# Designs tried in a protein design chat: VH-VL binders against Small ribosomal subunit protein mS42. Part 14

Target 1, 220 residues: Small ribosomal subunit protein mS42, of Schizosaccharomyces pombe (o74379)
Amino acid sequence: MSFQQRFARALDVGYKNFLSKDAVRNIFAYDNHLRGLVQKECKIHQTPYRVPSDLMVQSASDPARANLFNYSSQLVNHDFFFSGLISPERPSADADLGAINLKPGIDASFGSFGELKSQMVDVGNSVFGDGWLWLVYSPEKSLFSLLCTYNASNAFLWGTGFPKFRTNAIVPLLCVNLWQYAYLDDYGLNGKKMYITKWWDMINWTVVNNRFQATRIESL
Short names: E, the ipSAE of ESMFold2; O, the ipSAE of OpenDDE; V2, 0.75 times the mean of E and O plus 0.25 times the DockQ between their complexes.

## First folded at step 5 (VH-VL; framework fv_lacutamab)

Design q2 (from p7 with heavy chain N57K, light chain S52K; at its last look DockQ between E and O 0.64; V2 from the best seeds 0.00; counts 0 for: pae E 7.5 > 2)
Fold by ESMFold2, look of step 5:
Structure q2 (fold): chain C 220 residues (1-220), chain A 121 residues (1-121), chain B 107 residues (1-107)
Amino acid sequence: as target 1 above (220 residues)
Amino acid sequence: QIQLVQSGSELKKPGASVKVSCKASGYTFTSYAMNWVRQAPGQGLEWIGWINTNTGKPTYAEDFKGRFVFSLDTSVSTAYLQISSLKAEDTAVYFCARDTYRYGYGAFDIWGQGTTVTVSS
Amino acid sequence: DIQMTQSPSFLSASVGDRVTITCRASQSISSYLAWYQQKPGQPPKLLIYAAKSLQSGVPDRFSGSGSGTDYTLTISSLQAEDVAVYYCQQSYSTPYTFGGGTKVEIK
């Protein structure tokens, strides 16, 4: 199923109280543009055409293919972002169960969900330039934390491209797109804080919890 | 369909104990926190605490630590509130309430019918 | 602990009137606020969660607004069936706390 097929309802009606259909369509138009750029980079580097996550991993340690990494990483980030949002069709059903299962860890790491919201809004609003804000989990520390990444950088490969004695692995659970193209249409140049605030209400905590639970199972 | 059904009213003497039950039906019991709230006659609502229905770990408001004990029997989808060393000021209606945590916000969307506990000599 | 100050404690209004109840938190609660309606002999009923989101099955005449420390419940056109006590409640941090209540009656 294609990226556009998986989010067809969002393309049709947007995300109520968060992103208009026109804003969603503009983000997806940029996503499609990046897919074209990935195809061109694959031809330049004689890299077989594969899904963006594979291309991201293959190009991560190769400075000659930095463009391929950046474009494919941004495609992966888009998928992660939209997959973490409450579905436009079933907004209440998607969110109902995940937060209670996350509450002990969130409370231990941030104090409360309210404190986490306050920190995400404040940290995200303070980011200068384009990038992404992530909720991540450290298995070594058994703690959740926030991570900012610049431009097309991501949290998926954090600590995986280094020698074993530089292990700082983290697991991304949630992200918000802080690039101007994500919020300009609906919120304006000075609306980043409101955009992040409205995004908070759209988090699918069931998805976040599933991502968290998968890290515990995969680590056994 | 979704229901919380509490045990019947209790008349107790000071110093006695009471155990209130709250049986859940129509939903997955271990997926929602259970809260306890009391209401003294003619008064407002006061949060006692909550219990994690998956782990059994309780959290109590400071004024209720000690004499108030939450417990569960997940095999019958039931939460319990036990109050020991009852005092006259414990006279109240005691409610159980399901916490939804919808969209990362807490709210009590389903309430039991309430159990009246009267402490009088 | 976060103190919730609710006002007025009592109000009397006519059917059809717009009714406004306010709730002030002792610190910012970032929209972690719920509103409940309680009729005599009944448990509270959730009206509004997350400051302004209408609970399923609640009439559209109820609405919530506010941010930070100041929140408002509005009944756009009071009905006879709306005679009740209304409570706000914060869920920003434990212990969760309720406002003192607002008793609404018909004149």
Scores: ipSAE 0.049, ipTM 0.672, lowest interface PAE 7.5, mean pLDDT 87
Fold by OpenDDE, look of step 5:
Structure q2 (fold): chain C 220 residues (1-220), chain A 121 residues (1-121), chain B 107 residues (1-107)
Amino acid sequence: as target 1 above (220 residues)
Amino acid sequence: QIQLVQSGSELKKPGASVKVSCKASGYTFTSYAMNWVRQAPGQGLEWIGWINTNTGKPTYAEDFKGRFVFSLDTSVSTAYLQISSLKAEDTAVYFCARDTYRYGYGAFDIWGQGTTVTVSS
Amino acid sequence: DIQMTQSPSFLSASVGDRVTITCRASQSISSYLAWYQQKPGQPPKLLIYAAKSLQSGVPDRFSGSGSGTDYTLTISSLQAEDVAVYYCQQSYSTPYTFGGGTKVEIK
């Protein structure tokens, strides 16, 4: 099942034990709203409408197009977030690779998957304000790490480096949405920690593994 | 049908070596790590270690480093546990067990039937 | 290493009774806790993983709960076939460690 198909299904049934269909619908409505805003900005700047990822890259270094960047980036982040989730019905397939290639690096970087979970839950819960928490990989260091971005900022731009802040290239592998609208519907104002905890169980590790492997192949 | 089938019971003298096999079927062998657990007579469960079936990298609990060696034959979907310089204290039932860490948690969902290793003079 | 303290070591109850087994970790294990059932002459059988997730094929009279350091296995209505030794196991970090076990018998 494709990501688009899974997301479409989620609109009807939600993500079991994670997000209700109403929560998913609200997020979908917000995405549609963002798309409308992107279109508006494209008109303002006389830029043809493109996929959010392209618009994000094109507007990233232009202060005059800050709104276009923010809206596009948020759409990219949403897509990355949901595409990293298992099916709404939560079936497991033996054909999936799972986290088989991630384990050595995760163990080396965090000690275990359990420790990784604990850290992501704690760090995510400690973030004040709107943002995203990422698991990223550094090919140069051969290590995994956590990265927190605020508002609509993302880990993709960190990997490509702004000339002024060229840090080591990183590869985003998964993320969790820390914006309040992402968890308020189902978890409430004090439900952020539970939200992240439940999110962990929804991670599609096969997708994460594939993202990881793709980076390794490119680096070879 | 997903299953792990282990080799038969072993009777050894102190100082000897034993090699226990664990053959997997019904699933992709290299997609799940394999754990080894022992149980002394009338005692609880003790984790020995695990082996990455994709890379072949073994990890041992501290108490089992040295005399315990994990190995693989991926062509026949089989994991092996070799114990050298056997001691009376090594008398136990040894289990292989599939790890579910690929799903984010490391529970043991499939177990072999166990191999009894008896070390006696 | 993470120590798992399981209680009670022995439990005798009647058919139909609610049975509770507890497991305490020496540190937080973030729900990386599994429960196993072992009958004489058999390997352990996975009942619960991730503290509260029921393994496929396991009767729903079995349930797991808990967080942090404290976890519980509950049998809502004990059956004759439930006579066994039960173990908790943490998979939070290596080395994996088991509880001491709880022997459950029928009165």
Scores: ipSAE 0.048, ipTM 0.702, lowest interface PAE 3.5, mean pLDDT 90
ESMFold2 (binder alone), look of step 5: mean pLDDT 93; pTM 0.956

## First folded at step 6 (VH-VL; framework fv_lacutamab)

Design r1 (from g25 with heavy chain N57K, light chain S52K; at its last look DockQ between E and O 0.45; V2 from the best seeds 0.00; counts 0 for: pae E 14.7 > 2)
Fold by ESMFold2, look of step 6:
Structure r1 (fold): chain C 220 residues (1-220), chain A 121 residues (1-121), chain B 107 residues (1-107)
Amino acid sequence: as target 1 above (220 residues)
Amino acid sequence: QIQLVQSGSELKKPGASVKVSCKASGYTFTSYAMNWVRQAPGQGLEWIGWINTNTGKPTYAEDFKGRFVFSLDTSVSTAYLQISSLKAEDTAVYFCARDTYSYSYGAFDIWGQGTTVTVSS
Amino acid sequence: DIQMTQSPSFLSASVGDRVTITCRASQSIDSYLAWYQQKPGQPPKLLIYAAKSLQSGVPDRFSGSGSGTDYTLTISSLQAEDVAVYYCQQSYDTPYTFGGGTKVEIK
């Protein structure tokens, strides 16, 4: 199923109190543009077209294919971001149940969910330029933390979430898109803090908890 | 029309070399990889490798590394296969074939007519 | 290397018969599979790509199916002009490899 097909309801109605349908459509139009750029880069390098996560991994250490990495990484980041939101098509009554399971670790790492929110808003608003803010987990440290990545960089070089690039350094659990195209339409250039604040209320904590639980008990 | 036209058949002695040409027409040469495939008499098809026609970077199957060399002349939309130190077992029909990776899962949609290379003493 | 095992190696059938040729890969190839027809003295001709997609200009009596390791070429109603050797080919990983071929004849 295509990325646009998986989020068809969001394209139709947006995310109430977070992103208008026009803002969602603009983000997805850019996503489509990036998919075209990926196809062009695959032709230039005459390598098999594959899903963006595979292309991201395959190009990550190849400076000749830096464009392919940047475009495919951004596509992976878009998927992770939108997949972590409460869906307008299937709102879930169990979003707060996921937060209950995460609470001991979040409290140990940040003091509370309230403090985590405050730190994500403050750190995210402080990012100068375009990038991504991540909640990550370190299995070795048994600790949650925040990670900023710039431009198209991502946290997946250390984490899981895709079968082909498993690592134990850090595991990404959640991200917010801090590129201007994500918030400019609805919030303006100076509305980044409000954008992050409203994004917080859209987090599907069941998805975040499922990502977290997969790192603690793994089956092959 | 889209076409791959190969050079004529060659009769060679062991130890000689041969260079097979494959001229493309009717499409943008540098947009599609060029594959080389051989077929020994009465046998099946064997992939030799491919060359990136945009960058000139070749990839060879392991058994063909060394004596088999791909090259290009993009100014005349032509790919070349050179085989050095010819052996009797190199006797085969050699095909060039256009690769459409992104649109057809690496299928070979256009083939040259084949060039017969015969190696005999 | 991914080995492609093609069956049968030889097949004789009457005009109008349904013909089925099977290709098995030594590992999953995720539909990176093509079928070719080769007549004597000619280069191979692409029939099917991506396991099931019909190449332009190929009669619709040809069809492809399968997934994973097991793939099938079907000729729904064999015609005299279909006498040829048929090859499968994987493009999942290099070296690209072909099946051993299936010679189809009219009896």
Scores: ipSAE 0.000, ipTM 0.473, lowest interface PAE 14.7, mean pLDDT 86
Fold by OpenDDE, look of step 6:
Structure r1 (fold): chain C 220 residues (1-220), chain A 121 residues (1-121), chain B 107 residues (1-107)
Amino acid sequence: as target 1 above (220 residues)
Amino acid sequence: QIQLVQSGSELKKPGASVKVSCKASGYTFTSYAMNWVRQAPGQGLEWIGWINTNTGKPTYAEDFKGRFVFSLDTSVSTAYLQISSLKAEDTAVYFCARDTYSYSYGAFDIWGQGTTVTVSS
Amino acid sequence: DIQMTQSPSFLSASVGDRVTITCRASQSIDSYLAWYQQKPGQPPKLLIYAAKSLQSGVPDRFSGSGSGTDYTLTISSLQAEDVAVYYCQQSYDTPYTFGGGTKVEIK
């Protein structure tokens, strides 16, 4: 199933109180464009077309395939971002912001979900340029933290150890798109903060919790 | 018409070398990777590897690294497979096959007629 | 490496019969699957690519289906000229791997 097929409903109605259908369509148009670029790069390098996640990993260490990496990585980020959102038809965010299993870690790391929100909004708003803001979990430290990546880079490669970076293993749980095309349509040039604020209400904490739980199972 | 034409049958002694050619026509040679596949008598198909016809970069399956070497002569739209230190188990029909990137997911849409390589003392 | 398990290895059917060949991958190959027909003394011929797309010039009695790890080639009405060995092949990852083949004969 294609990304657009997977999120067909969003294309029809948008995300209420977050992104208009037109904004979503523009983002998805860009996604489709990226897919075309990935295909083009695959042809250039005469590499079989594969899912973006595999192509991202495969091209990450090859400077000659930098374009392939960037395009595929951005697709992965798009998918991760939208997959972390509640249904477009949801009238409002759940009053309960987090699963019970996330609360101890979030409290220990940030003090509260409210503080986490505040930090994500502020940090995201302070980011200059294109990128992504991530909530990540460190199994080793048993703590949550924020990570900012720039351009098409992501937190996935950090979790497994990127050849150029020696970092502790981290697991991405959610992210917000900080590229201008993600918020300009509905929020304008000065609307980044409001964009991130509204995004928070659209987070599917069930998905986030599932991602978190998966890390715990792996450690067992 | 699009076709791949391979060189003729080869009979070699163990330890010898053989070089099979695959000439492409009817399409832009450098736009499609070239695969090599072998088939031992009465056996199935086995992928040896492929070569990027644009960059010349070869990729080999693990079992074929070392004695199997891909090369190109783009001026005549020809791909080559060289096998050194031939063994009896190398006896097989060797095929070149074009890998399609014009189609999503790719496939081998054009095949050479095959080259029989027999290794016998 | 991705292993391709093809079944059955041998199939005998009558002209006009519906024939089905299956191919199972050791992991999801996301429809990166092709089917080939090979007749004696000839190279393989591409029948289906991308799991379900019919190659140009191939009779429409051939069809492909499946997703994830499980795929099928179907001949809706077997013809005498369809006697051959059929192979599946994954192109999801290198090394490319083929199924073991299915020999199809007419009763």
Scores: ipSAE 0.020, ipTM 0.640, lowest interface PAE 4.4, mean pLDDT 90
ESMFold2 (binder alone), look of step 6: mean pLDDT 93; pTM 0.954

Design r2 (from g25 with heavy chain N57K, light chain D30S S53R; at its last look DockQ between E and O 0.62; V2 from the best seeds 0.00; counts 0 for: pae E 8.6 > 2)
Fold by OpenDDE, look of step 6:
Structure r2 (fold): chain C 220 residues (1-220), chain A 121 residues (1-121), chain B 107 residues (1-107)
Amino acid sequence: as target 1 above (220 residues)
Amino acid sequence: QIQLVQSGSELKKPGASVKVSCKASGYTFTSYAMNWVRQAPGQGLEWIGWINTNTGKPTYAEDFKGRFVFSLDTSVSTAYLQISSLKAEDTAVYFCARDTYSYSYGAFDIWGQGTTVTVSS
Amino acid sequence: DIQMTQSPSFLSASVGDRVTITCRASQSISSYLAWYQQKPGQPPKLLIYAASRLQSGVPDRFSGSGSGTDYTLTISSLQAEDVAVYYCQQSYDTPYTFGGGTKVEIK
């Protein structure tokens, strides 16, 4: 199933109180553009097209395939971002059920969900340039933290010990797109803070919890 | 018409070298990767590796690293497979095959007719 | 390396019969699977690519299906000219690997 097929409903109606259908369509158009660019890079390198996540990993350490990495990584980020959102028609109550299991860790790490929200909004708003803001979990430390990546980079490669970065293993749980194209349509040049604020209400905490729980199972 | 035409059969002694050619026609040679596959008598298909016909970068399966060398002459739209230090177990039909990466699947849609390489003392 | 397990190794059926060949990958290959037909003294011929896409010029009695690790080639009505050895091949990751082949004969 293609990315657009997976989120077909969002293309039709948008995300209520977050992104208009037109904004979503523009973002998805960019996604299609990126897919085309990935295909082009695959042709240049005469490598069969693979899922973006695999292409990202494969190209990450090769300067000659930097474009392939950037495009594929951005696709991965897009998918992760939208997959973390509630359905456009889905009640928020259901999405919040997953937060219960995260509460102990979030409280320990940030003090409260409210504080986490505040920090994500402030940090995200303070980021200058294009990038992504992530909530990540460290199994080793048993703590949650925020991570900001720039351009098409992401937290996945950090978690596995990307050769260029010496960081502890982390697991991405959610992210927000801080690229201007993600919020300009609905919020304008000065609307970044409001964009992130509205994004918070669209988080599917069940998905986040599932991602979190997966890390715990692996550690057992 | 799109086709790959390979060089003729080879009979070699152990320790000798052989160079098989694969000439492409009917399409832009440098737009498709070229794969090499061999088939021992009565056996299945085995992927040897592929070469980027644009950059010339070869990729070999682990079992074929060392004695197997891919090369190109783009001026005549030809790919080459050279096998050095031939062994009896190298006896097989060798195929070149075009990769359909342009369709994002990596299937081999065009095949050469095959080149029989026999290694015998 | 991704291992491709093809079954059966041999198949004998009558003209007009429905024939099915299966291929299982040792890991998910995300539909990067091709099917080939090889007749004696000839190179393999591409039948199906991307698990289910029919190659141009191939009769529509051939079809492919599957996802993840499990894939099938189906000949809806076996013909005399279909006597050959069939191979699956994954192109998900290098090295590319083939199934062991299925020899199809007519009773």
Scores: ipSAE 0.023, ipTM 0.650, lowest interface PAE 4.3, mean pLDDT 90
Fold by ESMFold2, look of step 6:
Structure r2 (fold): chain C 220 residues (1-220), chain A 121 residues (1-121), chain B 107 residues (1-107)
Amino acid sequence: as target 1 above (220 residues)
Amino acid sequence: QIQLVQSGSELKKPGASVKVSCKASGYTFTSYAMNWVRQAPGQGLEWIGWINTNTGKPTYAEDFKGRFVFSLDTSVSTAYLQISSLKAEDTAVYFCARDTYSYSYGAFDIWGQGTTVTVSS
Amino acid sequence: DIQMTQSPSFLSASVGDRVTITCRASQSISSYLAWYQQKPGQPPKLLIYAASRLQSGVPDRFSGSGSGTDYTLTISSLQAEDVAVYYCQQSYDTPYTFGGGTKVEIK
């Protein structure tokens, strides 16, 4: 399925108590625009077509392809963000069941889920400019932490020396989009704190736990 | 009638230079990357590098940096490979090959006929 | 650099036989793999791109399969005109690299 097909219900009705359908449609319109820019950059650089995650990795070490990196990274971030939300197509009370598995690590890292929420709201609201806030896991330290990235930067390449991901650096589990286009329509320029607060209630902790469990399973 | 037509075979002495041409016809030259591949006698295929025909930026495999230089003349839809300070080990057939990043995911769908470069004393 | 290991180096088969050629990459190449046929005195000819997609004008007895690091070219029923050297090539990352080749003969 295409990215838009996977989120067709959200495009139709939005995310109740979080984002109106118009806000969702605006974000997806920007996503489609970025996809067009990726195609243009691939033509300029005569590079084989690849999915955005591959293009992101390939362009990260090449200053001449900075545009391709920025566009492809933002597409990867959009997918990660929306895939972590409770779906309006399949809203489920068991979305919180993943939190049970995460609780020991969250408690050790932040004290509680309540403290994690407080820190995400405070840190996210303190981001000056456009960017992303991430929940990440360090396999080396066996700890969760928060990471803020600016503009189209992401947690997938954090701590990597060009040209590769470091398996033990950090693993992203969850993100929230802090670009103005994500919250301006529904919350206003001064409503970022409320946007993050409402976003917290939309987290699909089963998805977050599945991402966490995948980091504990070695790649074949 | 998409074609890549290369210049004729060359017999050279060690230390000389050679310039192989590859003229494209039947398609928009600047829309497709041009790759260079060599094949030494009785041996397999070896990628030398490619040139972006839109920007003119070359990329070379590490073993070919220095003596091997790609260039373009887009006004006549032609790519060039120049090899300086020729060595006996440069004896090979040299191919140009079109890269169709959007149609075949970077495979080489059209090849020139090859240019034999022989380097001997 | 991504190393492409191709096997066997030589293959002898009868007309009508099913022939398989294997190519292994030193890392995952996500199906950015092509297969070429080269007859004596000729340039290579593209058979398969994107691991499994048949190039226009290539007989459907040729097929490609595989993913990750392991890829296979199959000729379902070998014909006399299929005597050639076959090469795999990855287009995932530069330098683009070829397998060592497989010479296919009739015997």
Scores: ipSAE 0.012, ipTM 0.603, lowest interface PAE 8.6, mean pLDDT 87
ESMFold2 (binder alone), look of step 6: mean pLDDT 94; pTM 0.956

